# Designs tried in a protein design chat: VHH binders against FERM domain-containing protein 4A (FRMD4A). Part 7

Target 1, 303 residues: FERM domain-containing protein 4A (FRMD4A), of Homo sapiens (Human) (q9p2q2r20to322)
Amino acid sequence: RRCQVHLLDDRKLELLVQPKLLAKELLDLVASHFNLKEKEYFGIAFTDETGHLNWLQLDRRVLEHDFPKKSGPVVLYFCVRFYIESISYLKDNATIELFFLNAKSCIYKELIDVDSEVVFELASYILQEAKGDFSSNEVVRSDLKKLPALPTQALKEHPSLAYCEDRVIEHYKKLNGQTRGQAIVNYMSIVESLPTYGVHYYAVKDKQGIPWWLGLSYKGIFQYDYHDKVKPRKIFQWRQLENLYFREKKFSVEVHDPRRASVTRRTFGHSGIAVHTWYACPALIKSIWAMAISQHQFYLDRK

## First folded at step 23 (VHH)

Design l6 (from j8 with S31D G35A)
Fold by ESMFold2, fold request of step 24:
Structure l6 (fold): chain B 303 residues (1-303), chain A 127 residues (1-127)
Amino acid sequence: as target 1 above (303 residues)
Amino acid sequence: DVQLVESGGGLVQPGGSLRLSCAASGFTFSDYIVAWFRQAPGKEREFIGAISGSGGSTYYAVSEKGRFTISRDNSKNTLYLQMNSLRPEDTAVYYCAKSEYEYIFKIGGRTLYMDRWGQGTLVTVSS
């Protein structure tokens, strides 16, 4: 079966995938194109029929995953699966470069919530990394049209494109003499401080049908109001969790939570234990399950 | 409509063995985690072991030290607990329980959330 792997540098890897090929072997092939040694942070993802990302399970065959039924090649994405608090923990420049490319893509595609003023500063680092020092307003305006620097939402929030460009130029002029590597580090330092960075979000509902976001990361499982991915309403750190459960359309976490004891179902001998439950289609629940187990293992590996 | 009925309890001498059974009805047995717990007089209910709905995974309290074996027969809707090398401190009421879930991933818990319980069967270990 034909597969198209979208890479982080805008290239696409076209492959004819044989039925026996394991997902781990595909990841190894993609990693070799980047001379990437630190493969543990990355994965291969696809979009399911509900529009949500799913990750290939590395110990399973690629073609055993449930891809959307449509004509054309299977579309896959090579991207960061496991985030860390700072790129300073990464050992290799190749890994840092890929994290930078991943972050730029996430911001340009509006997958990370970012204030417009922060976007303008980030765009200045993109210019410094790609083009070096500021030379003229005219050159910058031309370069900004060609670089993935200004997401559409940020442009819509201001009086004109020229206003946005002027704000970027203001930041960019301050960067003269900054090396490409310094620009990458400064860019990532800002992105890593953003509340939505490094979180895998899943749209779920509670028993009453109220929509929520669940965010999964090395920090744990966080619950957010559907209209606010920035400030979590509930926080379940890995060290606070006792068990995870699922069946069909529901996913649950078990915690010690005396403040929630009266509203959570409990049985004999379980005083002070609280169970929190969310609902989604079975495919999404399985995706949440797989990500939670993987993120917990990543947490243990770094602990 | 859900029923869990324990049996096989009784008096046994130290060092002896017992096999407990739990007959399940009113639900699709193979779809759910089932477990054994016990409660000694004056103590809190204590987790012993659990087994997934598929039967593929078993989990034991670390404190049991390999003396107890949990199993299920989905064709008979029955959960079992084989207890060997019994000691007087094993004296307790033993309970069968079911979860509303099919899969569990244990992070740090010594217990499991269960939504239905049997009435219990008394095991007495004494000379």
Scores: ipSAE 0.479, ipTM 0.735, lowest interface PAE 1.2, mean pLDDT 87
Fold by OpenDDE, look of step 23:
Structure l6 (fold): chain B 303 residues (1-303), chain A 127 residues (1-127)
Amino acid sequence: as target 1 above (303 residues)
Amino acid sequence: DVQLVESGGGLVQPGGSLRLSCAASGFTFSDYIVAWFRQAPGKEREFIGAISGSGGSTYYAVSEKGRFTISRDNSKNTLYLQMNSLRPEDTAVYYCAKSEYEYIFKIGGRTLYMDRWGQGTLVTVSS
């Protein structure tokens, strides 16, 4: 089956995927295009019919995944799957660059919530990285049109494009003398501080049918109001979790809660366990389940 | 109505083996995690092990690793507990239980929440 893999540097790989090809093998192939050694942070994903990003399971064949029934090649995305607190923990420059590209993409596509002023500052770093030092207002304005530096939402929040550009220029002038590497590091420093960075969001409902966002990250499982992905309502750190459960449309976690008196749950002897349950379509629940397991494993591997 | 009926208990000598069975009815057996527990006189009920709906995953208490094996036959709606090298301290009432879930990923938990329980079968290990 024909597949098109979108890379973080905007290249597209066209592949004829054989029935026996494992997702891991595909990842290896894609990684080779970047001379990437630290593959463990990355994955290949596809968007389902609902727009949800689904990660390929590395131990499965690529073609065993439920791709949308669309005409044409299957569109796959090479992206960061497992985030870390700081790129300073990364060993290779290639990996750092890919994290940078991934962050740029996420911000531009509005997958990460960012205030407009921060966007302008980030845009200045993109300019510094790509073009070097400030040259002129005219050149900067031209370059901003060509670079994925200003998300549409940021532009809509202000009175004019010129205003946005001026703000970017103001930040950009301050970056004079910064190397490409410094620009990348500084960019990522800002991005890594954003509350939505590194969070995989899933739309779920509770038992009462109230919608929530469930966020999976290197920090744990977080529950957010449906209208606010920035401030979690509930935080379940990986170390607090006892068990994860899954059945059909239901995903549940058991959390050790020292504050909960021994709810005599007929659970023989475990005082202080709370159960939290979320609901979604079976496909999404499976996705949550898979990510939770893999994210937890990633957490363990870094300890 | 969900029913779980344990069988196979009895008197066994130290070092002996015993196989317990749990017959399940009233629900789609293959869709649910089932587990074994035991309760000794004067002690709390303790988790022995569990098996996923499909039987693809098994989970054991740390204390019981190697001597006890959990399996299931979904075609017969039956859960099994193979117990080897039995000791006097294994004397207890053994319970079969059902979970409301099909899959489990154990992170740090020592036990599982179960929604249905059998009546239990007594195992006595004595010389």
Scores: ipSAE 0.691, ipTM 0.855, lowest interface PAE 0.4, mean pLDDT 93

Design l7 (from j8 with S31D Y113L)
Fold by ESMFold2, fold request of step 24:
Structure l7 (fold): chain B 303 residues (1-303), chain A 127 residues (1-127)
Amino acid sequence: as target 1 above (303 residues)
Amino acid sequence: DVQLVESGGGLVQPGGSLRLSCAASGFTFSDYIVGWFRQAPGKEREFIGAISGSGGSTYYAVSEKGRFTISRDNSKNTLYLQMNSLRPEDTAVYYCAKSEYEYIFKIGGRTLLMDRWGQGTLVTVSS
C-alpha cells in the first residue's frame, strides 16, 4: 500500500509499505532522513475519519492501523510524540532541530495557545534563524510571506498584515548579531514556557455529559474545563496513579488520596482510592489508553 | 441480576491443592475483568489475581509467589483459581469479583476496582 509521510522540514517521503512492515521499522527509515539517533521522542501519526490524531503503535504492523477509507495514499506525519521540559535535556543537534521544526509547525497550525505579541517575537527568531540579521523592512515583509511564521489567528486580531509585520520587525531589529543556534534556543525557551506546549489534548465528557479536555504528558493526566486548556481543574500526576481502566467509551483513573485513607478503611481493599471517569467514542478512548501507557513508560524511563 | 457463585472450598491438608470455581450469570462474562480475593476472619480483604475478559492477560498480586493460577472458560461463564502447595496461612473465605472494565493497566496499585462480588467459599488448610 502507498504511504506518504509528511516530514517536519516540509518534505514528503513516498513509500510502498508491505503488509509485514512494523511501525518501528517505518520510524527507523524516516529517522534516517534526519540522521536522528534520539528516536524515542518521535512517532508517526495519522488523522482518523473524525479528524482526531492517532499514533502508530511501534510493535504493530503499519497496515494493521485503522486508517480512513479513501482513495489515494495513506497520509502519515512524523512528529514529536513525547515532549520534555526543555531542549537542554536533548543530546544531539539533530534532535534539537526537529523539536524546533515541530514547535514552529504547532505554533503556525494554532495547536498551541499563544498571545499575538508572543507570536510576533517568535516570528523574529524564525527570521533570525532562517535569514540572519535584519537588513530592511522590505526584505522582512517579503521573507514573512515565504515563511510559516504568522498564524491566521494572530493576523485576525490586528488591523492589518502590515501592522503585524511592523511588530515583528521591531522585535527582529533587537536581535542583531544573534547566531542561528541562539535564535533556536530563544525560540524554544519561549514556546516551552507556554502552558499548552507539550500536552496531548483529548475532548472527553463526564458521566453527566459535561465536556472537558483531558491532557496527557510526561507530568501525568490533567483535566481541564472545555473552555480553558491552560489551567487544569484536576491534576493526576503519575506518582498519584494506581490503575488505569477502560471499556468501550469509558476511561477511568484510580488515584491514591492520603486524606481519604482513614475514612475508607472499611472498603474492599481500595483504601484511600478515588476514581475519575471520562467518556468518548471508542476510537478516541483507545487513543487515550495507548498514549497514557506510552507517556507513563516515558515518565519511568526519565527516572 | 449479576450473580457470582463460588464453589470448591473445603478442608485440605497443608501442601495440598484445591481448585475453586466461580459461576457467573446476568452479564456478558467475556466483556469484563474477573478476579479472586480472600479474607481471613478479622483481616482486610486481599487481592489474589484477575484475568482480562478475553483471558489474554492475567494479573497477580505483587505478593503472589506463583502457587496460584487464575483461568477462565468463557464458553462456560466460569472463573477458576487453582491453588497449590497450600499452607495454614491460606485459610480464608475466597471471593470472586467482577470489574465494570475490560482492560486494566497497573501503575502502582495493589488491587483492582471491582463492582460485584460473590458470597465466598471457605478454604481451611489444617492437619
Scores: ipSAE 0.539, ipTM 0.782, lowest interface PAE 1.0, mean pLDDT 88
Fold by OpenDDE, fold request of step 24:
Structure l7 (fold): chain B 303 residues (1-303), chain A 127 residues (1-127)
Amino acid sequence: as target 1 above (303 residues)
Amino acid sequence: DVQLVESGGGLVQPGGSLRLSCAASGFTFSDYIVGWFRQAPGKEREFIGAISGSGGSTYYAVSEKGRFTISRDNSKNTLYLQMNSLRPEDTAVYYCAKSEYEYIFKIGGRTLLMDRWGQGTLVTVSS
C-alpha cells in the first residue's frame, strides 16, 4: 500500500509498504533519513477520521492499523512521541534539532497553547535560527510569511498582521549575535515551560457524561476541563498509579490516595486507593491504553 | 446473575499439590479478567493472581510467583489455580473473583479491581 510519510523537516517520503513491514522497521527507515540514533523518542502516527492522532504500534505491522478509508496514499507523520523535560538530556544534536522542528510544528498547528506574546517571542527565535541576525523590517516581514512561525489563532487575536510582525521584530532585534544553536536552545526553553507541551490529549467523558480532556505525558495522566487544557483538574503521576484497566469504552486507573482511608468495596486489601474512570469510543480507549502503557514504560526507562 | 463457585479445596500435606477450580456463570467469561485471592484467619485478603479474558496475560503476586499457576478454559467457563509445594502458611480460604475489565496493566501490582466474588474454598496445609 502506498504511504506518504511527512517528516519534521517538511520532506515527504513516498513508500510502498509491504504487508509484513513492521512499524518499528518503518520507524528505523525514517530515522535513517536524519541519522537519528535516539529513535526511542519518536514515532509514526496517522490521523483518523475524527482528527485524532494515532500512533503506530511498533510491534505491529504497519498495514494492520485502521487507517482512514480514503482514496490515495496513507498519510503518516514522523513526530516526537515521548517528550522529555529538557532537550539538555538528549545526547545527539540530530535529536535536538528534531525536537525543535517538532515543537515548531506543534505550535504552528496550535497543538500547544501559547500566549500571543510568547508566540511572537518564539517567532523571533525561529527567525534567528533560520536567518541569523535581524536585517530589516521589510525582510523580516517577508520571512515571517514564509516560515511557520505565526499560528492563525495568534494572528486573529490582534488588530493587524503588522502589529504582530512589529512585536516579532521587537523581540528579534534583541537576539542579535545568537548562534543557531543558541536560538534553538532558547526556543525550546520557552516551549518546555508551556503547560501543554509534551501532553497527548484525548477527548473523554466521565460516568456522568461530562466531557474532559485526558492528558498523557512523561509526568503521568492528567484530567483537564474540556475548555482548558492548561490547568489540570486532576493529576495522577505515574508513581501514584497502581493499575490501569480497560474494557470496550471504559478506561480506569487506580490511584493511591493517601487522603482516602477506606478502600472501595472493589479493592480488597489496600487502603487509600481511588478509582477514576473515563469513557470514549473503543478505538480511542484502545489508543489511550496503548499510550499509557508506552508512556509508563518510557517513564521507567528513564528512571 | 453472575456466579462464581470454587471447588477443589481440602486438606493437603506440606509439599503437596492442589488444583482449585472456579466455575463461572451469568456473564461472558472470556471478556473479563478473573483471578484468585486468599484469606487466612485473622489476615487480610491477599491477591494471588489473575488472568486476562483471552488468557493471553497472567498476573501474579510477587510472593506467589513460581509455585502457583493460573489458567482458564473459556470453553468451560472455568478458572484454575494450580498450587505446588504447599506450605502451612498457604492455609486459607481461596476465592475466585471477576473483574469488570478485560485488560489490566499492573504498575504497583498489589491489588486488582474485582466486582464479583465466589464463596471460597478452604485449603488446609497440615502435617
Scores: ipSAE 0.752, ipTM 0.874, lowest interface PAE 0.4, mean pLDDT 93
Fold by ESMFold2, look of step 23:
Structure l7 (fold): chain B 303 residues (1-303), chain A 127 residues (1-127)
Amino acid sequence: as target 1 above (303 residues)
Amino acid sequence: DVQLVESGGGLVQPGGSLRLSCAASGFTFSDYIVGWFRQAPGKEREFIGAISGSGGSTYYAVSEKGRFTISRDNSKNTLYLQMNSLRPEDTAVYYCAKSEYEYIFKIGGRTLLMDRWGQGTLVTVSS
């Protein structure tokens, strides 16, 4: 079957995938194109028929996944799946470069909510990395048209493109003398400080039908008001969790909460255990389940 | 109407073996986690083991590993508990239970969410 893997450097890898090919083997092939050794942070994703992002399970065959029934090649994306606190923990420059490309893509595609002034500062580091020191306003304006630096929503929030460009220029002028590597580090330092960085968000509802965001990362499981992905309403760290459960449209967690010292008919033999339940379509619940297990394993591996 | 009916209990000598069965009806058996618990007089009900709807994942209490084996046959709607090397402290009423969930991933604890229970079958280990 024909597959098209979108890479983080705007290239596409066209493949004819045999039925027996494992997802891990596909990841290895893609990683070789980047001379990437630290593959544990990356995965291969696709968008399902409901529009939700799904990840290939590395121990399964690529063609066993539920791809959309569309004509043409299966569209796959190579991207960061497991985030860390700082790129300073990464061993290889190849890995750091891919994290930088992934972060730029997330910001440009508006997958991470970022204040406009932070966007302008980030754009200045993109310019420093790609073009070196500031030379003139006219050159910067030209370069910004060519680079994935200013997301559409940030531009819409201001009266003119020129205003946004001027803000970027003010930040950029302060960077003279920074090396490409310093610009990458500074860019990533800002992105890594963003509350929405490194969190996989899923749109869910509670039993009453109220919408929430459920966030998954190596830190745990987080519940956010639907209009506030920044500050979690509830935090479920992995060490607080007893069990995860799912069936069809339902995902639940058991959490140890010493303040809730009661035995319920749903919990046998224990006090202080609370259950939290969220609902979504079956495809999304399966995605949440797979991500939760994977993130928990990543959490354990980092201890 | 959901029903879980245990059988196979009885009197057994120390060192002996028993196989308990739990016949399930009134629900799609393969869609749910099922498991075994026991309760001795005056003690809290104790988790023994559970098995996923598909049968692919089995979970045991740490204290019971190695002596007890849980299995299911989805074609017969039946859950089994094979108990070997029985001791007097295994004397208890043994309960079959089902969860409302199909899949479990255990992170810590000894709890399981169960929403339907059988009537229990008495196992007595005594000479």
Scores: ipSAE 0.531, ipTM 0.771, lowest interface PAE 0.9, mean pLDDT 88
Fold by ESMFold2, fold request of step 24:
Structure l7 (fold): chain B 303 residues (1-303), chain A 127 residues (1-127)
Amino acid sequence: as target 1 above (303 residues)
Amino acid sequence: DVQLVESGGGLVQPGGSLRLSCAASGFTFSDYIVGWFRQAPGKEREFIGAISGSGGSTYYAVSEKGRFTISRDNSKNTLYLQMNSLRPEDTAVYYCAKSEYEYIFKIGGRTLLMDRWGQGTLVTVSS
């Protein structure tokens, strides 16, 4: 079967995938393209028929996944799946470069909540990395048209494109003499400090039908008010979790909380254990399940 | 509508063996985690082990390593517990139970969530 793998450097790999090919083997092939050794942070994803991102399971065959029924090649994305606190923990420049490309994509696609002035500062580092020192306003305006630096939401919040460009220029002028590598580090330092960076969000509901966000990361499973992805309402760290469960539209976590008795009657005689439950369509619940298991394994591998 | 009926309990000598059965009805047996628990007089209910709907994964309490074997036959809607090398400490009422969930991932849990229980079968290990 024909597959098209979108890379983080805007290239595409066209592949004829045989039925027996494992997702791990496809990841290895893509990683070799970048001479990438630190593959553990990356995955291959696709958008399902409901519009949600799904990750290939590395121990399964590529063609066993439920791709959208569309004409043409299966569209896949190579991107960061497992985030860390800082790129300073990464060993290789190839890995750092890919994290930088991934972060730029996330900002441009508006997957990360970020104030527009921060967007303008981030854009200045994109210019410094790609083009070097500031030379003139006209060159910057031309370069910004060519680079995916300014997401639509940031532009819509202000009176004009020119206003936004002027703000970028003001930040950019401060960067004279900064190396490409330093610009990448400074860009990533800002993005890594953003509360929504490195979190996989899922729209869920509780038993009463109230909507929430469920965020999954190396830190654990966090519950957020639907209108506030920044500050979690409930935090379930991996070390607090006892069991995960799912069936159909229902996902539940069983947590150890030594300062409280169980608030459910599902387990007799087990004090200090609480159960929290969320609902979504079966496809999304399966996606949450797969991500939770993989993020937990990543957490264990780092410890 | 949901029924879980244990059988196979009785009196057995120390060192002996028993096989318990749990007949299930009123639900799609293969779609649910099922398992065994026990409760000795004056003690809290203790997890023994559980088995996935397909039978592909088994989960045992650490304390029961090696002496007990859980299995299921989905064609007969029956859960089994094979108990070997029985000790007087194994004297208890043995319960089968059904989870409301199809899948579990155990991080650090000591037991599993169950929503339906059998009435139990008494196992007495005594000379």
Scores: ipSAE 0.528, ipTM 0.770, lowest interface PAE 1.0, mean pLDDT 88

Design l7 (from j8 with S31D Y113L)
Fold by OpenDDE, look of step 23:
Structure l7 (fold): chain B 303 residues (1-303), chain A 127 residues (1-127)
Amino acid sequence: as target 1 above (303 residues)
Amino acid sequence: DVQLVESGGGLVQPGGSLRLSCAASGFTFSDYIVGWFRQAPGKEREFIGAISGSGGSTYYAVSEKGRFTISRDNSKNTLYLQMNSLRPEDTAVYYCAKSEYEYIFKIGGRTLLMDRWGQGTLVTVSS
């Protein structure tokens, strides 16, 4: 089956995927295009019919995944799957660059919530990285039109494009003398501080039918208001989790809660465990389940 | 109504083996995690092990690894516990249990969420 893999550097790989090809093998192939050694942070994903990003399971064949029934090649995305607190922990420059590209993409596509002023600052770093030092207002304005630096939402929040550009220019002028590497590091420093960075969000409901966002990250499982992905309502760190469960439309976690000494588990023996349950369609629950397991494993591997 | 009926308990000598069975009814057996527990006199109920709905995954208590094997036959709606090298300390009432879940990923928990229990079968290990 024909597949098109979108890379973080805007290249597209056209592939004829054989029935026996494992997702891991595909990842290896894609990684080779970047001379990427630290593949463990990355994955291949596809968007389902609902717009949800689904990660390929590495131990499964690529074609065993439920791709949308669309005409044409299957569109796949090479992206960061497992985020890290700081790129300073990464070993290779290639990996750092890919994290940078991934962050740029996420911000531009509005997958990460960013205030407009921060967006302008980030845009200046994108300019510094791509073009070097400030040259002229005219050139900067031209370059901003060509670079994925200004998300649409940021532009809509201000009175004019010119205003946005001026703000970017103001930040850009301050970056004079910064190397490409410094620009990348500084960009990532800002991005890594954003509350929504590194969080995989899933739309779920509780038992009462109230909608929530479930966020999975290197920090754990977080529950957010449906209208606020920035401030978690509940935080379940990986170290606090006892067990994960799922069946059909239901995903549950057992959390060690020292405050709940008396929760009578219908199960004999462990005082202080709370159960939290979320609901979604079976496909999404399965996705949450898979990500939770893999994210937990990643957590363990980095511990 | 969900029913779990244990069988196979009895008196066995130390070092002996015993196979317990649990007959399940009243629910789609293959869709749920089932497991074994035991309770000795004066002690708390202890988790032995469990098996996923499909039978693809088994979970054991750390203390019981190697001597006990859990399996299931979904065509017969039956859960099994093979116990080898039995010791006097294994004397207990053994319970079959059902979970409301099909899959489990164990992180640190000592026990599983179970929603139904059998009446139990007594296993006595004595010379």
Scores: ipSAE 0.718, ipTM 0.866, lowest interface PAE 0.4, mean pLDDT 93
Fold by OpenDDE, fold request of step 24:
Structure l7 (fold): chain B 303 residues (1-303), chain A 127 residues (1-127)
Amino acid sequence: as target 1 above (303 residues)
Amino acid sequence: DVQLVESGGGLVQPGGSLRLSCAASGFTFSDYIVGWFRQAPGKEREFIGAISGSGGSTYYAVSEKGRFTISRDNSKNTLYLQMNSLRPEDTAVYYCAKSEYEYIFKIGGRTLLMDRWGQGTLVTVSS
């Protein structure tokens, strides 16, 4: 089957995927285009009919995944799957560059919540990285139109494009003399400080039907208000989790809570375990399940 | 109505072996994780082990590893617990249980969420 893999540097790989090709093999192939050694942070994903990003399971064949029934090639995305606290922990420059590209994409696509002024600052670093030192207002304005540096939401929040550009220019002028590498590091430093960075969000409901965001990250499983992805209401660190469960539309976690002596009728043998349950469509629950397992493994591997 | 009926309990000498059975009815047996628990007099119910619906995955409490084996026959809707090298400390009422979930991923837990329980079968290990 024909597949198109979108890479983080905006290249597209066209390939014919054979029935026996494993997702891991595909990842290896894609990684080779970047001379990427640290493949463990990355994955290949596709968007389902609901717009949800689904990660390929590395131990499965590529064609075993439920791709949308669309005419044309299957569109796949090469992205960072497992985030870390800081790029300083990465070993290779190639990996750092990909994290940078991934972050740029996430910001531009509004997958990360960012204040407008911060967006303008980030945009200046994008310019510094791509173009070097400030040259002129005209050139910068032209470049900003071509670069994925200004998310639509940021533009809508201000009186004019010119205003936004001026703010970017103001930041950009201050970066004079920074190397490309410095620009990348500084960009990532800002992004890594954002609360929503590195979180995979899933829309779920509780037993009462109240909507929530479930966030999976290197820190654990977090529950957020549906209107606030920044401040978690509940935090379940990986080390606190006892078990994960799912069936059809239901995902549950057992959490060790030493403060709660409440023996639920459902848990025999251990005092201090709380159960939290969320609901969603079966496909999404499976996605949550898969990510939770993978993220936990990632956590263990880094410990 | 979901039913779990344990059998095979009795008196056994230390060092002996015993095989417990649990007959399940009232639900699609192969779709659910089932497991074994035990409760000794004056003690809390403790997890022994569980097996996935397909039988492909088994989970054991650390304390029971090596002596106890859990298996299932989905064609017979039956769960088994093979107990070897029994000790007086193994004296307890043994319970079969069903989980409400199809899939479980163990992280740090020594127990499972169960939604149905059998009546139990008494195992006495004594000389």
Scores: ipSAE 0.762, ipTM 0.884, lowest interface PAE 0.4, mean pLDDT 94

